# Miniprotein binders against Biotin--protein ligase 1, chloroplastic (HCS1), part 3

Target 1, 330 residues: Biotin--protein ligase 1, chloroplastic (HCS1), of Arabidopsis thaliana (Mouse-ear cress) (q9sl92)
Amino acid sequence: AMESDASCSLVLCGKSSVETEVAKGLKNKNSLKLPDNTKVSLILESEAKNLVKDDDNSFNLSLFMNSIITHRFGRFLIWSPRLSSTHDVVSHNFSELPVGSVCVTDIQFKGRGRTKNVWESPKGCLMYSFTLEMEDGRVVPLIQYVVSLAVTEAVKDVCDKKGLPYIDVKIKWPNDLYVNGLKVGGILCTSTYRSKKFNVSVGVGLNVDNGQPTTCLNAVLKGMAPESNLLKREEILGAFFHKFEKFFDLFMDQGFKSLEELYYRTWLHSEQRVIVEDKVEDQVVQNVVTIQGLTSSGYLLAVGDDNQMYELHPDGNSFDFFKGLVRRKI

## First folded at step 7 (miniprotein)

Design S15 (from B2 with K41Q)
Fold by ESMFold2-Fast, scan of step 7:
Structure S15 (fold): chain B 330 residues (1-330), chain A 86 residues (1-86)
Amino acid sequence: as target 1 above (330 residues)
Amino acid sequence: MTIKITFKIEAMKMEIEIEITVSDPEELAEIFRWLLELAEQFGADEVEIEVRVEENGKTYKFTIKVSDPEEALRILEEIIKLIKEL
């Protein structure tokens, strides 16, 4: 047998009897899988109160679940005190879990994405992943923007309900979250395609109460209102799913245009000047372009001095002329 | 006969993996056209498609690199002919 990783326990919690029956079925089948031949033990929430060590720093399943009033997202919860990846839990088990299931962990170790960049999540960070389905591949990557908006609006919603000053969470295109010039979170989405649908797994890390290595929401809040109540991961996650379900429905019904104004109000890139380097006959030419917004494909739309439109992509430079757009990788 | 098509693309740092299984080689043309259209949407200059065929207990693998839709369809026609001979 190939045994290269430790065993882990996954606690299953459902909002209603429907989700509770799903949890029972999963436990009976013992069918949830994780990479590297990790041995998985499934525990129902009703059984977990005697097995899981209780403390003030652990994610409170009941507090989160009691806040959920959504119809699809967040109604089935998978929790573990420590995981290598919440993303792996939902993506590796997409066919076994209800669409909209969320996995949460208190500590995510290593948490490596498919890029060389590593998102690390010490205790106090809100680390979660959930699933959704989409049919049109052309707009699948735009889901990252819908998720980003839902996070920023959820933080504002929680602050408003508690009578706290708004924390100015900004989006750094395409998938990072910033406060006061410091990274506070990130989003990692992946998709597979099966049975004529894109199966999307969304992963989010948000520094709520950890501070390491950069900053967290509660550190910012204490700087503005030292005597205030602190933000809780459970409150933010609940508010996130309320905002996300609303935004997702708008996105599916009316396209990203329905959210575009809010996105530009929230991102870091309005009117930013960017230097684009081009190689012309072994010479490097620098052009300054001004970011205007997003193209229909979701890349940065920028305008040069001659009113030439540019579509900017991450990772280097390549050239394509399409409908008057010059495509560049940056 | 089982034909498995695998295609991977990255758009705005998001990885999208498409896996389609069919039993009829005639379905490949429409699938390839769709994959090429999706790749063009996200600015890919060249696409790589893996085709795995299982027939009578044997497995055959083809890796197809295409940059032009007309050239891609021509290459696909040749691959369909080859698969039909298995």
Scores: ipSAE 0.640, ipTM 0.819, lowest interface PAE 0.9, mean pLDDT 82

Design S16 (from B2 with K41A)
Fold by ESMFold2-Fast, scan of step 7:
Structure S16 (fold): chain B 330 residues (1-330), chain A 86 residues (1-86)
Amino acid sequence: as target 1 above (330 residues)
Amino acid sequence: MTIKITFKIEAMKMEIEIEITVSDPEELAEIFRWLLELAEAFGADEVEIEVRVEENGKTYKFTIKVSDPEEALRILEEIIKLIKEL
């Protein structure tokens, strides 16, 4: 592997004096780290003006922070114009950051090289990651569904507040977001276990204002209402944390059952028929099942033509998730 | 089931990373028990378990951190032995 003297500037922004003092402490100790020996420079929001050009369509830290009215999530913000992974920023530094901290970037990249051999996400994508703690490992996998719901409801909430037409964001189980049959977002949750707690890092990508050829929320909005005001990443992220904090509290207090009806109204899979291939006595048999919902473990609950209930598990060898599902009788 | 083992030296600690991807979490319960028992038996400083829920199933990453290189090698040898028996 080639040695890289990569460097990265992280801008720290706090909602109140409490978070601002945390930011100052982190900067003074230079305690944040990134993988691959990346050198990290920590910058307070007031010092960040030289990293943002006047004509740049950069994420507006102040607009986001002024929209936050949460008590836990999104009150400490880490921003960089360009990162390899917002997820790595929050997960590698979980112990140093307040729980609920969010990292945002304008461009997420992968690959090596100075120009044409580096892939970059389109500007206008909302790319962020944040942290939370959970004690019950049985429900950790369900958090991705809570996150999905919070995204869909946040979009709806922003549209309602601006008097905009409804954008029908749907959930494709287990972790994708779709509009009009096209993917507009995805969710990735990782968790580490330490000191009898699960430290969860949540990553979200949402196509808000990306240019062609990728579809995005603003492209859908322009199709419905060409003269309307556009959705802003900052407003959606603020609305997301408001919805997520409410849903997270409900989830922790009453379990996923409290959100289940809303989830089924939002997902793409109600009454969906799926063909599952089973191996029976050296014979491959195709069985049709109908999706009914989720099991307590978060897998697809289906009923077969034999009226038996099945839990559908992914087959790691398939590139088409539904073609790679295996039935397990429950 | 896919198993990946990486042996690293990071700063002043020896690190053994085991990454296991399974479509059914029940397949992993026995492996969890073996790895935790092994880490405790050899006095590992820290054991971290990372769980990723993905479209193709669940990936579990075990990171066993040990300050003593000799203890780290003993843990690694026992892990290799257990995996060969799977």
Scores: ipSAE 0.006, ipTM 0.226, lowest interface PAE 12.9, mean pLDDT 76

Design S17 (from B2 with K41E)
Fold by ESMFold2-Fast, scan of step 7:
Structure S17 (fold): chain B 330 residues (1-330), chain A 86 residues (1-86)
Amino acid sequence: as target 1 above (330 residues)
Amino acid sequence: MTIKITFKIEAMKMEIEIEITVSDPEELAEIFRWLLELAEEFGADEVEIEVRVEENGKTYKFTIKVSDPEEALRILEEIIKLIKEL
C-alpha cells in the first residue's frame, strides 16, 4: 500500500543454473507476496529491459552476482528500484525463497504514497535484507553482532583490494555502525519460529555513496584521498556475504566466543565509563561502571569501581553512548 | 482441540515471535517451560504469552502478562488444567 502505483516489480537473479531454476519456478507460480495486498509481478533478470536511468544510480545485479563466491548466502537476489521494505520481501516469503536469499533496493520509502509526501532514503545507500535459519533460540539475538562484524570486515576487505585508505567503521552496541562519531548504518533483525527452527530476517542499511546531510563511506574516503576510486555498493555487498558466511559458520560451530576478540577490537565500548542510576527508596544513587565486554547472553558486562559486576540491558537500563549515562528503570 | 500459543519478546532490540500450534494439551508444560527459559535468557522484565484454544466450535483465549517467573509458571500450570477440562 506504500507503493506509488499499488504494484511492485521484483527482478529475480540467480548465481548458477540451480538458482535460475528457482527463479523460473517462482515466476511461474507467482508465489511471492507483500503486505497490504500489494500486487507483485516477478521478472527474470534475462527478461529485464532498460533498468539503467540517466542518474547512473541503479544497483548493478550482474556486477554483484559475478563477484559472489559463497555457497549459501547471496546466491539468489531479488531487486527492485523502489520498495517500502526489503525486510518485508524476505520475511513475508521465507517459505518460498531459498535460505540466504537477498533483497536489494535503490530507494526505500516511508509513508502513504497516494495521499502524503513520502520520505525516501538517499540514493547511494546500500539497503538490503537476507534470511537465515537457527535452531537454538538462546543465541538468536547474537546474530546481529555477527552481521555487524561482517559489515566492518567487508569494508576493510574492499578498501584493501582497491589499495584505499583504512575506513574505521565501528560498532555501537547492539546494532549501529559509526564512522568518526557519526552513524553510517544500522542493522534490524527479526525472527519467527516455524518447523522447530527460528527463521531470521536480517536488514542492513549502510551509507556508501549517498549525499548530504549525513556522512557516508565515500565522503570519508574523499576526505582522506580525494582522487581515489569510490566504493561501490555491489563490491561491499559481495564482500559482506563472503565475510558473513565465514563468520556465520564459525558462530554456528564454535559459538560467539570464536568471534569475540575481533568484535571487541571493532566496537566503540572497550573501557568506556558510564554512570548507572538506581533508585534506593526515594533517592537516586549513581554508580560509575566500566564496560568490560559482553555477557554470554549478549548484554553489556560492566564492572563498578567497587568491583561489582553489572549486566546492562537496553530496556532495563537507559544507555546513551555519547553522554556516557545509563539509567535504570525501577 | 487446536491450541495456538503466541509469544513475543525483544532481546537486544531484536523482535522474536514464536507461534506454536499443537492438538495435545500434554505438550503445553514443556512448551511453557521452554518459553520461560528463553525469557530468562533474554533478560525480559515482563513476559506476555497468548494461548488460543478451539474446541467443539468454541474459541477460548488466555493472556498471561507477568513480571515474576515464579508467578508466570503458576498461572500457566492453572491454564493447562483449565484447557484439559475443556
Scores: ipSAE 0.629, ipTM 0.831, lowest interface PAE 1.0, mean pLDDT 82

Design S18 (from B2 with F42L)
Fold by ESMFold2-Fast, scan of step 7:
Structure S18 (fold): chain B 330 residues (1-330), chain A 86 residues (1-86)
Amino acid sequence: as target 1 above (330 residues)
Amino acid sequence: MTIKITFKIEAMKMEIEIEITVSDPEELAEIFRWLLELAEKLGADEVEIEVRVEENGKTYKFTIKVSDPEEALRILEEIIKLIKEL
């Protein structure tokens, strides 16, 4: 029995013969699992002709594979037309999949098949998750910043390659993506630990070509460039893995400091003035601070008018970027 | 004896879960110190620790959810003592 009425078929695709043999092995063992007793069927790309149709506007596996030039990330692809979570696919099967495997879906839903109100992501949104390993737990949360940066640079690279005007994708700390003051994406990471390594699952949602009324990258381009020069999810994902692999290697070798200047050029918070509100004995105390950057642990580093340094945390505070207001949570 | 430690924290909106399995209770003090130091470095406001012990066909479970590292250390030291008595 399945948790929902939707069929859960995972299509496996590899970049080279090495990844293709991994796919065949997984299918023969039928070893991939999903939570809540979800029944999984594994099929190879060559067998998926009935699931991949030209008129369906589904994610194009071949277009993606032809665009990647990486050595580790994105070389093994898992695709399904509809999933409850791409993140669950990679995280629940971390030990079975090559590290760097990516799962993509056209529609991500929430709720059970018997639920009257089932939420579904709009088709055209780039919804994906992939895996990586890290050894130093102290820098694990910084991976969110590396991922954010790779997304923004990937969009610029695709625009450059196609001769399109650059879309100015900005980072809203710690994990959101914005264009022209509107949210176009988000990043969600989780980690487990096994065999002396942190097993990180990265989830990304990016509004590339989803329909109205939501905003997306192609809606921005329609205002700036001809309709024929639209961005494709497959090309952005390929460019993402190229940029991510480069940035990940720099991050692992030289630490976040190697990416810090580019990150500050890309985020929304340079020299932002923020009012920090603390409640003391039924009185609100306000301190004005100016954001300087990030601490070594990845939190906001700010300087007060008294020249003292402050560290601002999302876990202990409410941060309203547009109002420049931080309220301590009780 | 099989001792399974599950440690869960959230840092910068990222959930981190550490699962460690050991057979020797003498390793616990070093493991718990490492976990609490990691939580402090990552600025976690709250830590959740579950210790599951399987010994002679019986299962024992201890769960701690605290915001104070000193209180966490005191509770964990008592748990180590109880485990050594199994």
Scores: ipSAE 0.673, ipTM 0.855, lowest interface PAE 0.9, mean pLDDT 83

Design S19 (from B2 with F42Y)
Fold by ESMFold2-Fast, scan of step 7:
Structure S19 (fold): chain B 330 residues (1-330), chain A 86 residues (1-86)
Amino acid sequence: as target 1 above (330 residues)
Amino acid sequence: MTIKITFKIEAMKMEIEIEITVSDPEELAEIFRWLLELAEKYGADEVEIEVRVEENGKTYKFTIKVSDPEEALRILEEIIKLIKEL
């Protein structure tokens, strides 16, 4: 249990002079911290041009920032070639960073997912985390649906703009992204309550150019059009923030109902029949239910063949959409 | 005494984490009793307590796991009222 210096360099980049001044202020104050006594050095983008161009496959800060057309999200960027967690960068420093700040890394060797099931992402995966504020804790769980939808629409927008074949990214409730039956991404949201606001940190991993262990967007694209230009992480992330800002505004103003139709068009579960298994007095009871949509709380709404309504919760149920089975644990 | 509340989402299951850092552990006795009573009242699925000892004090992490969003929000609202931290 004797440790050397763990060190991390964070490159700061802003969309305008306003964000650039924030970056300079953070560097001057040495105010960003990471867990586990990690030594943090803050570098302005202008000082890191050699590091940014050191690897042709590294995330291109300028390409991303040039694609951003948002008013709030993604205008302040933190980048490092390697991080244990982009989520830790934004969540640990929430009070120091502008709301809407994004952290990106090329390699994440210890991701944030379920505490016992960590998301691991090699180089080529788009790995990022960003922040937002919400006042109503009741709808905080729904933010992961808004994020999922924004990712799927961003991929479509980039393909359309570049004249590429459609990649049909689907949502597997509650927080996974799939293409052609294979997982390509995942989302994790956490929040901290302070001063009557929920400070939300959103983490996203999306397989753009890595492939293993399942697949990636560029592998799917090459399968459809081998001569096509590759999708770039920077352009997808820019398109993501454009879509997310629009959807977030709709969500905050009109509730999830405003996005519900598009969500159902995008998810894997419309009209799906599943078997729910319950144990009653050590007997296994099977009931066939049809997925109808979401409840107001964001859980699966299903109707049984007995015309009874069911709300399906992941804590009491195991859900496998490809096997058509939902199992309850009593 | 420093109190931090974190609301985590794991596949729609909600966790309320309360981190309390104090110099004297006795300051926590009534607060912990009240948190346990809230968890029981609102049907929490699981409650965990983790203790970390530091040179400047002790940090206690109280995790309440709840599958029902209405129950989780009731617990969160009562905790906010308790700490009166605004």
Scores: ipSAE 0.036, ipTM 0.551, lowest interface PAE 6.5, mean pLDDT 79

Design S2 (from B2 with L38M)
Fold by ESMFold2-Fast, scan of step 7:
Structure S2 (fold): chain B 330 residues (1-330), chain A 86 residues (1-86)
Amino acid sequence: as target 1 above (330 residues)
Amino acid sequence: MTIKITFKIEAMKMEIEIEITVSDPEELAEIFRWLLEMAEKFGADEVEIEVRVEENGKTYKFTIKVSDPEEALRILEEIIKLIKEL
C-alpha cells in the first residue's frame, strides 16, 4: 500500500443500450487507469445517486446526454466531480474507451491533495476531453482548428436556439478563444500513434459560468441582456459535438480547405500587420508582415512589404496579437 | 529482439508522440525516413529520437538529438548497424 496514492470515482453514462453495455463491461473488467498510481473506481450512472446531484451547480449528465444527436462523438460520457485532468482520463485509456468518448469534470485541480499548494478551477467552467483517430499525421495538428470552429459555432447555435443575443467568440491562433479581447477558453491536443493510426486526445476549457479569473460567456450575456436565460454547459457541450462531428466529417472528406473560409471569418488575424524580429550577429532586425491566412501545414502565412512569404511558428516565435509583435528565437 | 522507437514532435503547440515497436532491424530505415519527413512537414527545429532495444533481458538505449534531419538520418543508419551486431 502506497500512502501517496490518490483515488478517483468515474461515473459512466451511455447514450443508447450499445454504450450502456460498454459501460457495464468496463466496470466488470475494472480496466481504466490513471497516472501516479491513482486508484480508479468505476460507477454506472444508475448506481451514482450519491454523486449525481439534482442541483444547478453540478454538471447534469442526463441533460447533456439527452442533447446528444451525434453518431460517434459524445455518446459515451465519463464524469467525475473533481479531477486533476480530463485529458489524462481519455488519453491513458484510449484503447479501452470507444473512440469519441468524452470526459467531463466540474472542478479541475493542480498539485497534490496533501500539499498546501493545491489550485482548483471554479465551478461553471466547461472542462472536457474526448478522443478521435486520424491516419494522416501531416494533417493531425489541423484538428485544433476544427475543434475551435466547433466551439464558436456551438455557442452561436445555443444562443439561436434559446433566443439569446449573439456572443461573438473569436479564435486566437492556434488554440485560444476570446470574447471582447478577453480569453474565455483554450484547446490542448495531444496524439500518440498505434496500429497505423494517430490516437488524438482533445482537451477544451471554456468559461461558461465561472466569474473568475477573467470573464465568461454568461457574464458577457448578462451585459447584453441582464434578464435573459443563462447558457448551460450541458447544452453547449451537446451543440459542440453536433458541430464537431459535421466539421470533422467535412475535414476528413474534403480537407481543411472546406472549413478555411469559416475559420478566417472567425479568427482574430485577417489582414493583421505584425512585426517579426530576427537576430543577425547580435543585431535585431524588424520586418513588417501582413497575415494572409494559413499554410498547408497550418502555420500562419504572412507576406512582407518586400513581397517575401513568411511562415510563422508558435514554437520558435512569440506571437502577441494585441501588440502585433512576433519575436523569433535564434 | 524487441525494438521500440519513440519520437516526439510539437506542431502548433500540439504534442505528437510516435511509438513504434518492431522485431526486425531492417524495418528501422523506412521508419526513420517517415519520422524525419514528419519533422520536416511540421517545421521542427530539432529532432529527438530514442531507440530502445530489448534482447535476452538486456536493454540498450540510443538517443539522437540534432538540429539537422540529414545528420539525424546518418546517425540513425549507424545505430541500425550497431543493433544488427547485438
Scores: ipSAE 0.567, ipTM 0.792, lowest interface PAE 1.3, mean pLDDT 82

Design S21 (from B2 with F42M)
Fold by ESMFold2-Fast, scan of step 7:
Structure S21 (fold): chain B 330 residues (1-330), chain A 86 residues (1-86)
Amino acid sequence: as target 1 above (330 residues)
Amino acid sequence: MTIKITFKIEAMKMEIEIEITVSDPEELAEIFRWLLELAEKMGADEVEIEVRVEENGKTYKFTIKVSDPEEALRILEEIIKLIKEL
């Protein structure tokens, strides 16, 4: 017995004839799969006229693809108007898709699919996932920082090209994006390992033009320049892949050290003082430490008043940048 | 004999899963040492290891979840001994 009558249409779009042939092959094999017995229908962009609306509300595949000048990332696009997870699309189909393929959706939902309790993101959020390969496991977790930098620099590049004021997108370690003290985005990475390579799936959500929750880039922009043209998801995504490919190449060739100065200029944590709780003789002792940067593994490096070094880890509850409270892990 | 190792680590909120399949139990000690060294260098908060052995239609499963690499290595050495007796 089928548990789910859920169905999903995935539109495939390629940058060149090479990617277009891959799309045709995938459609002919009907080989892409999603979790929970979701029925997948594959559609070529040329055949998707009823799904690709001529209105301004849906992600514009052509606008994005025409902007791509990369050699690896973003050249093969998978789009759906509504998905539970762009991350699932790329991670469950890693072996079937060209490395560097991107999945985009207009609406992401979570919860029970047949009830009013389904949560849905507002339209205007840029929600995407893409893939890459790495060989050195020691530096795999650092890819999150490379992605974060590429997002912040992509926003700057789009603003610069359009003559708009600079939007100060900052990184909250390890994986969140903030503007004016409010969260505007987040990054989620996962990896598997096969054939001596780490297969990494990268997921990104960025509030570009949504009214809720909290804030978005266009709301910030309107506050600074009310008469300006607004940012488009397609332009930001194109700029993202241009920056990411450059930063990824630097990271692979020269290590994170090549990006470290830019990262520290962009993150929220330079010279931050935080309270670390330690247990001494069954007592909770609080020590004030100053964040110095990152350890080689990518965790926070901090120094106490007695010049003792601390490595700080996020446990989901212990690190609170705005409260200055963290827990030490050894 | 088919031995499937699934090694899961979490580092900086990123989940990393390594799956290795071997037929020779003599390879296990080196593989486990490599995996635990990798977890240590990543600064992993926690490691979860599943070892599944299939032989002549029989399946054996061992699961470990620990935060200490030295404890993990000790337990894995005992699991290797059990597998070699199959």
Scores: ipSAE 0.657, ipTM 0.847, lowest interface PAE 1.0, mean pLDDT 83

Design S22 (from B2 with W34Y)
Fold by ESMFold2-Fast, scan of step 7:
Structure S22 (fold): chain B 330 residues (1-330), chain A 86 residues (1-86)
Amino acid sequence: as target 1 above (330 residues)
Amino acid sequence: MTIKITFKIEAMKMEIEIEITVSDPEELAEIFRYLLELAEKFGADEVEIEVRVEENGKTYKFTIKVSDPEEALRILEEIIKLIKEL
């Protein structure tokens, strides 16, 4: 591949002196890398006045960091006003960053560069990625459910603290977030294996304060309480890490079963009837099943009209994962 | 001898990439069993494992594509035998 002359500025912010020393070390060694030979400039928060203070709608690093009381997650923050991927920042630099580091951006873009066709996300979305380590590959994919729960509970916690009406954020299995039947967010996790551990990168997008064409949390809030104060991305992210650290510890100690009841109260699928397609030789047969919950592997557990239990897997060729679901007897 | 095993699986839309580097072909059997257990756990109908071997400045590549764990173990046994002969 041809070399890119693109450049990117990453602002580093730490919760305590420990994280601040890490930031100074990274800057002195210029050790953070991005794909396609992107040139990376590292800036400490104290030096970033040109990037932080002259844009009223930029993510407020201090507001977020002052809210953090976690022991691991969110204590080291990387921010840029514009990135191709927060996920790339944390995944490509997993070995250089403290585990639990978070990367936030105001705008994500996708395309071949500034002089060609480029897509940009709307400003006002909370877009972030962070890292964690797991040892047991058999439960790694379940982390998506822990993340989903932490997002929904974080929104609830912020609303409770600010005296706002409850926003009913629901989970659409396996990794989407919905309010009033409209998508407001999504989770994308990836993992690599290194040094006998699974290195997990978690990406989250949540529509907090963006405009059309998608809905957002503040639009829903205004519909319920027009005179209320608005939700802030920084407060939601802080609340997210408080909930996530608690849920992650519970998950690691007691397994997903410890969070399962809360997950079923939060997801869209309790008692849902779903059409499943089975191929019998040259014929497609459609059967109706009722979703009961999750299997130990994390797939949908369903019961057919024959009273048999089935595990439902998404059809990789479908843009709607409920179309063409393949059932397996368990 | 450097042996690099690469395995990719998707579980509930999450991509998991496993890369394991070893120097002893005898370690491959345990690694392969582990990867097949993960594939079975997450309902993979077909498993693809790439094994890359570097020996005396030459690179050899083996690709295993199977839908049956017993067939996979049989193929692995033959690949280990071939690698030992390099």
Scores: ipSAE 0.598, ipTM 0.815, lowest interface PAE 1.2, mean pLDDT 82

Design S23 (from B2 with W34F)
Fold by ESMFold2-Fast, scan of step 7:
Structure S23 (fold): chain B 330 residues (1-330), chain A 86 residues (1-86)
Amino acid sequence: as target 1 above (330 residues)
Amino acid sequence: MTIKITFKIEAMKMEIEIEITVSDPEELAEIFRFLLELAEKFGADEVEIEVRVEENGKTYKFTIKVSDPEEALRILEEIIKLIKEL
């Protein structure tokens, strides 16, 4: 027997009447597509009672949308209880969706869609993707750092507003999020180029309320304050877009230098000593370098014992701490 | 003649794909220089370029995957000559 085409229902929700009209137009055209011949059904939020339940711990669209006070990002929401990729939803439909649209799912799955061959992520992870446009290709890869900062600051903002203990979310360069030495999240950015613009799709996974495989924000919170209220995915996502829009505007106007002090306070790598391999002639030489920060291109800036500056790249052939870095003299 | 160029690079774990469609082979040299300069600015160690040409109902594909931009430019100049002969 051969696998049949999968089907998927996408619920569309808008912040204002403007976004609501966009949702109606998309539904009428039935124009959203997904890979692997997936059949897409579009449903307006007002029509989605059978898919959206308050009692099943599904992502609460209204709670999220009521928290949005942004001008661009997060104002158009696409939600499904189960998706193979939120990233595919926004990237394959970039031209059809308002820039800044966000897709959220409760469960991400991998595999062919046959029950016994399907892997599903734990429920409670905040999984989302959204879009943006950039014109200057030289700074496009730096966007992932802006996203990382917005996530860490959003968590702090929500904790502060709820009177909760500080959760120290750290950045592991270039795109991972850690708490107490354990991974709690990751960022995946991709870009295409069309009409003289870079069309960027940003994907984020953040362990908010899923206790597997390693840890989550609420598990850390319970360890510090067992009687406290828990973090909600909807509140974190709303706070994320508020912080991201501010940081994105700052980044576009003043460059990454405007954010780099905050980035260095948040990342795991200040003053880190790293052993990198350099091939000279037929010999491999090991050099010790100290991480200073980032180059203008966004790679690691390090200083060797010779007081020379080096740029380090994540290409998988270096040894020990920061395994997979290759040294380049600048 | 329809010429579709797909250029892929990876910088700091971020994948960047650029797709350009042109009808005139004379535009290819400028486009390839732009793409290779962009790869160098990002510090990409490897570039992957696919050129797909559709002419009179036939499809031709040229694929390059190299780590050296100078080597890529030499190969691309030869591909341009082949395309102009179609």
Scores: ipSAE 0.445, ipTM 0.748, lowest interface PAE 1.9, mean pLDDT 81

